# VHH binders against Flagellar brake protein YcgR (ycgR): the designs that were tried, part 31

Target 1, 263 residues: Flagellar brake protein YcgR (ycgR), of Thauera aminoaromatica (c4kar8)
Amino acid sequence: MAELSTPSPASPAPLDGGRGDELEKFTLRGARQILQLLQDLITHRGLITAHTGGGHSFMTAVLKVDEERGRVVLDPSPDPQANRRALAAPRLTCVTQLDGIRIQFPLVGLGEGQDKGRPALFAPLPAEMLRLQRREFYRLQVPLAHELSCLLKAEDLARKPVEVSARVIDIGAGGVAVVVPTGAAEFVIGGTLPACRLALPDGEPIELDLEVRNLNRQTQRNGTEQLRVGLRFAALPRAADTRIQRYIFKTERALNAKARGGL
Below, E stands for the ipSAE of ESMFold2; O stands for the ipSAE of OpenDDE; V2 stands for 0.75 times the mean of E and O plus 0.25 times the DockQ between their complexes.

## First folded at step 1 (VHH)

Design pc2 (framework vhh_7pa5_2)
Fold by ESMFold2-Fast, scan of step 1:
Structure pc2 (fold): chain B 263 residues (1-263), chain A 119 residues (1-119)
Amino acid sequence: as target 1 above (263 residues)
Amino acid sequence: QVQLVESGGGMVQPGGSLRLSCAASGFTFDDYAMSWVRRAPGKGPEWVSTISYSGGDTSYADSVKGRFTISRDNAKNTLYLQMNSLKPEDTALYYCARSYTWQGPLDYWGQGTQVTVSS
């Protein structure tokens, strides 16, 4: 029995939602960088999944960059319906990977025509391209029932040492996001928190150095302010990396089994 | 430098069998889940099968359950797809793909190998 809402494990999906505040750090906006990355996709024959919205997508590739006209030339789908949906879409979200790096970019103003006598799709050069190692970005939303915590070794507003037990709300290969009460500690973007302890189910806490990557103040429904802190693993030993990956895999598998009607 | 290279495709009659291979290099193969994804003419990409990093767990699309078997040899850095009882609707370009987590997005795939099922 297949459950209709069960996601396909192998289906590529755009990066959207909760990491948007961190994505700007990995976004290319320089025209020269964008041209070089598009040329790399041509050279390596990178396969692109183009999302047209409404759950529709098709596979394409960059055939050429037309720098004089400021546009990319894309391989059309052999399916005329896919091409029609693409041309009608206000925006395409293109997702690909190259050498383990996730690449995502928008295309707006898609048109059709011919390149050297062959059917082609054309779009203006993207103004931005995301370039990110997928392992570092992927985040598992931590189930509340797991009560995952990280003991942060930080400083208070008077710069005195303080230990804060923070609830882990998401976790990935590259870091965690935690929530702390407002005023519990002072966090500075780019600052390092040494010798923090991540408590995973089963086993000893993992000792980690964490770098503060982002800060987001949130007001809860009861009016209480909490601070969401994005933390990057500054240097992750192999044994710690293995344990974190195992936790992510097992939790994802258990959630998928539950979503698919259990066991 | 990450590389995935598919092979084993070809032309086969309905009811026949093919075995696809994917040779992986440039990364620690046994740290990643691996998948097969196909694209038929006139259709979008369709997920076919996934295998966990250890080979202990597998999953299949309903259209191929009971006919296809995914497997891996971590000592050889190789992924396989055994395809039995092939149907014309299995005609597609088949891609080998890598993902960090079981349900995570694909972060690399190869150039594909063509499978054509016709009489």
Scores: ipSAE 0.000, ipTM 0.243, lowest interface PAE 12.2, mean pLDDT 78

Design pc3 (framework vhh_7pa5_2)
Fold by ESMFold2-Fast, scan of step 1:
Structure pc3 (fold): chain B 263 residues (1-263), chain A 122 residues (1-122)
Amino acid sequence: as target 1 above (263 residues)
Amino acid sequence: QVQLVESGGGMVQPGGSLRLSCAASGFTFDDYAMSWVRRAPGKGPEWVSTISYSGGDTSYADSVKGRFTISRDNAKNTLYLQMNSLKPEDTALYYCAKTYSVTYGSDYFDYWGQGTQVTVSS
């Protein structure tokens, strides 16, 4: 019997730890809240993508919560190698969705056994669960090879119009983050940049209005300062939204396949 | 309120064919990627196939590549799985799953239907 790995659908990337402070307000730590959320996942038959580290993941589901022993019981993968990777991993990162809300939680100390005569995986109840209500929070990190850019129509310090070609570093359903040289243009939080042009692969640039949401100054190792600008899509047409979503989906699938050694 | 209703399962001999359907309601069907997932008794869930919101991109588990074809009809809010050259190992309950991918940039399942049983035996 050959061991065979089944490719998973493009797996959701875990949310970045660098945003930990922002995620704290969405983190459940109460035992009763955690138990209720896990029971909701069981009731709604929620499928879970469990990340075992690197590019490896498998699909599972919560079978039951053993409150008396403080454990959660999970469906094992039909792929024996995925189960071995899971058992060897120091931590699983579990990602799912309930009623349009992203749910993410860690499992530590995974074991194997049986539940009612069937193979099962089990772990202690998580000490925390993330319940994220904002669709715009998800961001795909744009591969450098894609050379994704956005031509910004902004103003300089003297309030004269300038055009700045900015590199897109992340993209989501609600907006993009871009990098510009410090001093290239003046940005005001809440200000609108009209008729900007987002260049995606496979098609004409998308013309759209962008709202400035946040600003971060960064210093590179060569002493060059860059400004990271968070931009929200204002009044995005359906056709543009469709193209952006297609890019995100295709890129996630390619990254997922590459992480497994596939092309 | 999301509803997914699978149909088209049944009993077939090895080498036979079946076409599964999934009728979707309670959400904007053409905004979401959709998947087929199966579960055999005593096994964990196995992903079978995914199709993008527009139908322009598809992916398949290695075990079904070349034998199964996923498709969708956005005008009818219906997902399909054409299954050819069926094997005893394909015996399972097949679920239609809404994926949280195209709208929020994440690809995971938030609901599946009651499933439709496929049995491949001589």
Scores: ipSAE 0.000, ipTM 0.334, lowest interface PAE 11.8, mean pLDDT 78

Design pc4 (framework vhh_7pa5_2)
Fold by ESMFold2-Fast, scan of step 1:
Structure pc4 (fold): chain B 263 residues (1-263), chain A 119 residues (1-119)
Amino acid sequence: as target 1 above (263 residues)
Amino acid sequence: QVQLVESGGGMVQPGGSLRLSCAASGFTFDDYAMSWVRRAPGKGPEWVSTISYSGGDTSYADSVKGRFTISRDNAKNTLYLQMNSLKPEDTALYYCARGPYSLTFQDYWGQGTQVTVSS
């Protein structure tokens, strides 16, 4: 069985709090909704990765919700040091996934005690929970064979307009990541690249505006430098969104079928 | 129907290695933490290792830290346990379990695969 790519084993990272305005539409703040979601985690025995800060995390689960005391009961780590770090942390960031839905929430004021004679951790009920469908955070790694490209309209070091054909390395509902040669153009985080053209295999290039979200310099094995640019879809027409989602879905299905050797 | 099928057990000498596999079916594998649990003759079940739904976080019992490595392949719905530097006290029936390290939160176990470490 052949596989195209496998993600590196890494702890799930919390979503950036500086993007709170972009995530507000996915944030649950109603007490009833929060209680229902926590109960779903209990019912499905959802495993939670709790980030204690400083690159540390541990696995836990919600054991029960104590509505009368306004708190949640968590399964402690088998590692005593992880529990000590958690208790010392000003905040836990909890991340989990159920049926393709990413769930993230903070816990503040962690304490320890017992539940039914067994060690347990306690925290006040979260005031908010983030609930994202897979499509909002999923990124398809673009197969090299697809040669998917995006023509960027940018500026060089002298502020002169330039067009750069960039290779698309990943794509999601909210944007793309591309690689360009170092020095091909100037990019500023928060800057807008108007009227870029995304070339998908099926049909005409999609014209769209892209916002620069992040930059990362990478050195290839042969010593050449490339710049990875993360780009957000600023204004995505419905027809374009449909085509991008169709490409992602079709490609993911094909990769899954290839990995299983179905044909 | 949830099904967990272990394989890869056998007889090995102290200091040897074995790789256990667990084929999962009947549920969305990448939504669940998976664990390895063992039961030695005359003892109750002992948690060995857990891996998160994404594979990004792992935990180990103190008795196996540094010797065992848990991993998963979500595309193949398969869980693994690489066992190195095996000791006679590792002799047990090894179970694949759906759920975290807490035995109370594990809802399905496989039938087990026997590991015997003897000279």
Scores: ipSAE 0.000, ipTM 0.327, lowest interface PAE 13.8, mean pLDDT 80

Design pc5 (from pc1 with G99D L100R R101S S103W S104L W105G G106S T107P F108Y; framework vhh_7pa5_2; at its last look DockQ between E and O 0.01; V2 from the best seeds 0.00; counts 0 for: pae E 15.8 > 2, placed apart)
Fold by OpenDDE, look of step 3:
Structure pc5 (fold): chain B 263 residues (1-263), chain A 121 residues (1-121)
Amino acid sequence: as target 1 above (263 residues)
Amino acid sequence: QVQLVESGGGMVQPGGSLRLSCAASGFTFDDYAMSWVRRAPGKGPEWVSTISYSGGDTSYADSVKGRFTISRDNAKNTLYLQMNSLKPEDTALYYCAKDRSYWLGSPYDYWGQGTQVTVSS
């Protein structure tokens, strides 16, 4: 009975090295910059998807930065096989997000050991870290209280049209991520969902076409399984774009104000 | 043409406060991160703070953390730096910079002429 390896939640694919020149603007190479960003990841307890190649990945976190030894300490996977793959990989591609900004960095020379008596993974400090600040890559985490939703026009397993009301969990200029119950519809990466409706807190829903870009199955703490769907705006009217941008801006401002104790 | 014009500098006593402003023009302001950099007499430039294009992400040098607050109004194309609890060590020419990346050593596209901040008893 071949244990169907539960497909690891589709970790955000490493950004294909578009034209190296465009990404250079967002690449940090300074030692202090790198250290600061790693410390920020620690402070915010950012979860990192580490890609080992071959379509395999595992979840980790930066636990510590050892400046004296010039190394980063990572949380090992609870899966011993994932750790073995990581150690065997010539390079890890680490992907994470901080404050809605995508961060990507390579780690090479991974080793295993112990930190304070606990199993840990060690790697030399990355030589570079990519921090995407482009508007198109920024994703606002939608507050639960806003209850943003997107009505998806999809198909079920029988290819019958179905409408699924999906909760929007993050939004950016380029698209949205939504969560749907498992089995609510069949999604195909690269497929187009026409005439969907995005509901913002202000005004009428926005009608738009969405392209499925990624699919991730997630198990919630309560044991329920949900599907996270990454959707790209395939065709967005200018007026809709403006509304989305305004929403993002206002929400960010409000969140920042709250964080400062002002609200 | 890209223009950055700093204002709000002056002389204050230790423990005082100042608010710097930077008026930006000649580019899409809300598409770019912005930074403050300062240069003290006889010293090299020092990174002070950076804010993302939307204002959702901010960073500070350790020397100013907890005292300075960077903000922006994209509708007004203006960058701000609220400086509280000022120290003599904060005396410098403060520059607004169009940011390509964070921290000292990063190439900035454009700099203003700067505004002088002097903290003295």
Scores: ipSAE 0.006, ipTM 0.242, lowest interface PAE 12.0, mean pLDDT 84
Fold by ESMFold2-Fast, scan of step 1:
Structure pc5 (fold): chain B 263 residues (1-263), chain A 121 residues (1-121)
Amino acid sequence: as target 1 above (263 residues)
Amino acid sequence: QVQLVESGGGMVQPGGSLRLSCAASGFTFDDYAMSWVRRAPGKGPEWVSTISYSGGDTSYADSVKGRFTISRDNAKNTLYLQMNSLKPEDTALYYCAKDRSYWLGSPYDYWGQGTQVTVSS
């Protein structure tokens, strides 16, 4: 049998939905399944990263599903430029996570208008939604209280070595997504950052090599932009892998206990 | 179709031991955290133990900690619960449960039919 290439996204960057049969088993095409999933995103107030192309995205959310008109209503960006990019894009690729499961769907035919007197973006219901129910695609959203950071060993524009402390926003078996301060360093997709240090709450920082997988200038809900960098773990030692998996497991457990009223 | 088939229950004296097994099929077993949940007649479900997808991390209810050991064999798609120092209050139907998430989420997607454990002198 032929080798199957399984992409491991380190950040909520779009996966190519047309990558063939590997992703088909995770694709929802039933109208009621799609409606239910969109409603679940509304109920859980799920934040969506909407990719407009050219390395640009903005944070949005599904405000409602209009079943009679066959459309979704999205929260527009407070940044007019982000909205103009979205409206000009032939396709918007929406990426989010629900219960640790990566969800991705396309929106085509985006328009703008008003919903109950407030600005809104509208698009026809997606014909398909990708729901990746597989371990390699799981991402834990890192609680802000954990102050999880990764010290990146990078280069500036003059190729001078610099160390950048980046906030870890999500973590999975294959990598992390971080927020990098504006202008702090230069990143190239496919580039390797050697000897970076991932600081977990318990124990010494983990030293590891990271590969840059994605770069994304994301417009936040408040209208500001930040650089998000998706980083893949390169050749993790088993002990480091075990510590990362333990952190994810313990944090998921604690969050579930807290949600049930446990402390 | 997802199937979870429990076995290994039975009658045992206080202080005895039993090993429960759960044969899983219809999903990628090593992608999910797995749990054991028990239910005494007329009572609600009580979570007993969870094991991560790799088997590297485990958690236990306070009532069983130090007495029960959860483990898994991903090559055989099988979950185990080794129960030592059994007490009358451990009497229940024991269910194998597939976690909704890859790590630990609730509610559970699928439950087996259960296996009866009776601890009685």
Scores: ipSAE 0.000, ipTM 0.415, lowest interface PAE 10.5, mean pLDDT 82
Fold by ESMFold2, look of step 3:
Structure pc5 (fold): chain B 263 residues (1-263), chain A 121 residues (1-121)
Amino acid sequence: as target 1 above (263 residues)
Amino acid sequence: QVQLVESGGGMVQPGGSLRLSCAASGFTFDDYAMSWVRRAPGKGPEWVSTISYSGGDTSYADSVKGRFTISRDNAKNTLYLQMNSLKPEDTALYYCAKDRSYWLGSPYDYWGQGTQVTVSS
């Protein structure tokens, strides 16, 4: 079985990767939709992480929407330094979740003041809000004890068929990431690997087609080279999708139960 | 660029304690669950502990439960592992790992370089 190693450090935090085109289908720009989503955050008392840049953030909440003035009212931090950083920042990137949906929106023009005699932060309503269904983009880090593998039907450098058993390191609704020894097969971005077999803990392996989406070389501590291969599921049958989602759900539930001491 | 730097390892006698630290940079630390993983000589990787992005949920391997405590300081982008009542079988190279992406997904795992813990009589 392939050993774990440090992957490429080129994968930064979400949304600073720079491709807004991928996110456009999840972006709300209508004034009514934005107001309703902000009101939902108020109603559900959504906790917001507000990022000020440079690795700094503070926790806040939307206290209300002032429709007359076109402004959102935020809870200030109890840390005065966090408030000063927020007021100095050119942009505040707000991130939260509501009922399994990730919500992200920018605020610009942040100011301080009073709301009903209490300190508050104010900003114009955001011009856009991002709403992402977490489950479609979530990637479960596969527990090492599960030893999930995927049999890849690939080609060597001479274009001859080879089968490579690759360890699955993460899995989501749309694909997997695997590791293989460098040189085990030739992979090209955009290439299709037909009739691969994904081995889940229960039932027969799933036959599926995979598309290579990214490649990343890594040198292990012992000097051995390995390749991290990002693979998208192509045309996944519903039965296979159901088994994958069940595996993810069951594994997450088990991890959450362990985290809470079995309560 | 994502960086995870472990420190705090060393040699200690059985029954002793150590506190490991992991300094994180190049990503929004409090968006991710974080884990400790260890590799003993001649053995494969063993999961040790996981902490949720907020620090509100923790979990431990049975072999370390009651002896190890994972924690994080999101203001300092630092993950900790307090190890008490150390045993010779805890001897391993300890890695800090970015466990899961809850935001837009990430196809990559990130591991530090590791810090050596040696528990010897």
Scores: ipSAE 0.000, ipTM 0.101, lowest interface PAE 15.8, mean pLDDT 77
ESMFold2 (binder alone), look of step 3: mean pLDDT 81; pTM 0.817

Design pc6 (from pc1 with K98T G99S R101G S103Y S104P W105E G106W T107S; framework vhh_7pa5_2; at its last look DockQ between E and O 0.10; V2 from the best seeds 0.00; counts 0 for: pae E 6.3 > 2, framework grips, grease 25.7 > 24.2, placed apart)
Fold by ESMFold2-Fast, scan of step 1:
Structure pc6 (fold): chain B 263 residues (1-263), chain A 121 residues (1-121)
Amino acid sequence: as target 1 above (263 residues)
Amino acid sequence: QVQLVESGGGMVQPGGSLRLSCAASGFTFDDYAMSWVRRAPGKGPEWVSTISYSGGDTSYADSVKGRFTISRDNAKNTLYLQMNSLKPEDTALYYCATSLGYYPEWSFDYWGQGTQVTVSS
């Protein structure tokens, strides 16, 4: 059955730069962790898509880590024009996958030369690498029947406190997306909403802090406008994390059982 | 490459017990839910049991509830099924299964080769 499905859900395109803050917790900065991950890419001969900007990219691979000189050695493109674009770029954004894990990292200061008489590209070791598991980017579409809501503590246009009951439309390990009527409250990207209350089925509401990540105005079929608000879990207690993950798991299981007709 | 390798099947008499194991490799085992599915001769596949990625939540088919116990050892990348009070109706090829795609986890993208359980006197 493995041959009937692609194990990776991620595209080769770089993740949105506007999500930099919420990706911080998935970013590796330890020198040993970075070296080990690069070595894993070498061992598995992982193919890397290197983005040079302007919609241009080429395929490469890590050939070697030169720990003494603090640099990586990359396979050059067979297209000389791609190599010239890479050398002229202020930064490469490298994207790859290893066993369903999305890996993304920057390379700055690219140079060219030779390794053991063969053409090669060189760059200093990255100071950071992004590593994402499936569960960290998966979003469950919340069934309407669950009537999931989140009581938001926000401010109105006059900066007065207001409480808004918002419908939860999707939920993941890192946050929720909610919909609110236009004008119900003022939201600022990067702002924190303290002591909000997430109501899951079968239990007491979970009290948590939420950070506003994105805002999108949508026009519904009937012509009304609603505001979609993306919210990140700013500081999630272990008990709350466990409850949210259990809800996601149980809901996926129930939806899949229905879709499979009792399988 | 994703691999699921089942073992522990065999022949037992009614009322006997068996413990099945599934050794997983080629993916981050502790990030995914795991399931047992069985296929009896002449029948389609029947879901048996599922365990969450952390082991904190389990579910069972009504036909095996109270007799079978699913568990996992994330440190060893191994899934288990403890089968007690076995009945002739439990005779089947048992598969370890998971889904690693964007699709629902229970779509079962990956199946092992199966291990045969035969319950007869």
Scores: ipSAE 0.000, ipTM 0.131, lowest interface PAE 13.7, mean pLDDT 77
Fold by ESMFold2, look of step 3:
Structure pc6 (fold): chain B 263 residues (1-263), chain A 121 residues (1-121)
Amino acid sequence: as target 1 above (263 residues)
Amino acid sequence: QVQLVESGGGMVQPGGSLRLSCAASGFTFDDYAMSWVRRAPGKGPEWVSTISYSGGDTSYADSVKGRFTISRDNAKNTLYLQMNSLKPEDTALYYCATSLGYYPEWSFDYWGQGTQVTVSS
């Protein structure tokens, strides 16, 4: 096959940066954020695919950041033609991934030079970096077999305390969605439910404060009505966040393995 | 979510052997070629080896030819690199890598966190 006659990984196409505002919400423009992310790439020895246009690309890495001069130092290609294309390109589009996060950034004004006696490519720090953090936007659909629940400490119509055990239907880094019977409690969008308890399969329930973000009336398959309540984690402790992320990761892995087993 | 997890790295004396593994999930593993890429400290990436989707065709960088063997087990969604006759020059962080070409908003560079191989005399 063609990949065996030119044995390099196939390079993914960059995301379309001209797609209007859809990608703007994932674009970092803060100088400190950009510098830190570049330093993280160096620390983790991240691989980069640099796109020079016309479907051409080469593999590279950020070797260092020269903070004093505001420059990044890139590894040149061993292919002189790739280096010529990079230096001639109006824009070098760098695509990489760090800890499951897709990162894309442009470099403009690329030049050649030496770093500690070795050839290197230099460019000003990028003005922007695209970052797609999957967990920030991802909601795991909770398997029914897990019977995940959240004990809500809410109030009834008469403002008396009630505890409602709500089934968790999805969970993400920033919150959960639960279902409750209509009339089990009163919920106000923007309201806070303090000291709720999220029961994960392993370990003790997590005590956390929840903020009501949305309410949706939902009719079940049998015609009964229930209330879907979207809840945001307020002031989530790091230990609780770690347990939630671990649950999501473990459950995703199990679902992917089951899908391979004959779905 | 596409995920690649490398393992099997460690410290070894020159002439020793190691076997690296890469567990893949979140895509149809046996539709794609897989590669090993390495980064030595302070250096850029170096392609090591590639294996076709079926495992029927393999290729190697000249620096590892005859010493390293790439393989895959499509039933287990796992890529392997058997490394024999290791040299200090093989010291690096080793990544398994692939690309899943789609429309631009679905295209990704995929590799794991890497597994460290250290060869000390």
Scores: ipSAE 0.067, ipTM 0.580, lowest interface PAE 6.3, mean pLDDT 78
Fold by OpenDDE, look of step 3:
Structure pc6 (fold): chain B 263 residues (1-263), chain A 121 residues (1-121)
Amino acid sequence: as target 1 above (263 residues)
Amino acid sequence: QVQLVESGGGMVQPGGSLRLSCAASGFTFDDYAMSWVRRAPGKGPEWVSTISYSGGDTSYADSVKGRFTISRDNAKNTLYLQMNSLKPEDTALYYCATSLGYYPEWSFDYWGQGTQVTVSS
């Protein structure tokens, strides 16, 4: 009786498979590079926003890099509750900036202690640090309730023009990710979709050109296959950029307020 | 490139006043909430104040409430912090920062090099 080894449920492929390749170009994994960047943060007195999850964050800074022990020393929050949340979090997402470049890195294994007689937080050195040269790489996960859509002007397999209404799942200053039914259109990485229309809640759709940057096939829980398309804004008028940025800001604010029980 | 340049710091006696300025460039200034954050020696960074993109809403830390006033001139891409009734405890490096969200869950993604404020007798 051959014990049919039940195939271990395939860990859901990280939804951001296409983002992974683009982000990889900006990800530092070298120990020396990481150490140098952390040291630069110290030298430049860089502030860090550390996210603990659940919409909570606190401000910190790198106090010291302990190369011998392979750890980073951080300022604790003046808020004891924030420190408790930080220590309880399985992972911190640290966000900072150096010379106008956004830096993001994870910290795991946070502990508390003392550095030179002062309270401090300790974590192992990050395994990776993401350097984002432009603010445009930040992506807001669009709430489902907002029902953002983008009308894509694409082509089918026969190169016949088709219009596809796609749901926007994330948005940033540099572009959007959308989901479309599989087979709705043919997308070519590096291809341009001209005169598309992005619908924001605050007014008329924005007409813009989009460049296909990544394609990821995803199987939904219901077994339906969808195509996630990463799109870059190829040409964005200033007024459109302003609207997009305002939307992102407003939405993030609202999400944070809700997370605090304020809405 | 996003740039924030703080100025107006200095040394003052307790009870004195300072006005900080932050010149912003490289982004659409009037689309973002702006904040002041300070870092005192031996202490973690502390949020001081936030102003909405339009300037219509302001918030302050309890430690500075009633003494500090945040304002902005969007036409000049400049953020201000009027600090009155300064105390030794206000001694810190003051940063202006682009801000998202609400305290204590503010996210800051850009800030300047800071301007030093020293309050001493």
Scores: ipSAE 0.381, ipTM 0.753, lowest interface PAE 1.1, mean pLDDT 85
ESMFold2 (binder alone), look of step 3: mean pLDDT 85; pTM 0.855

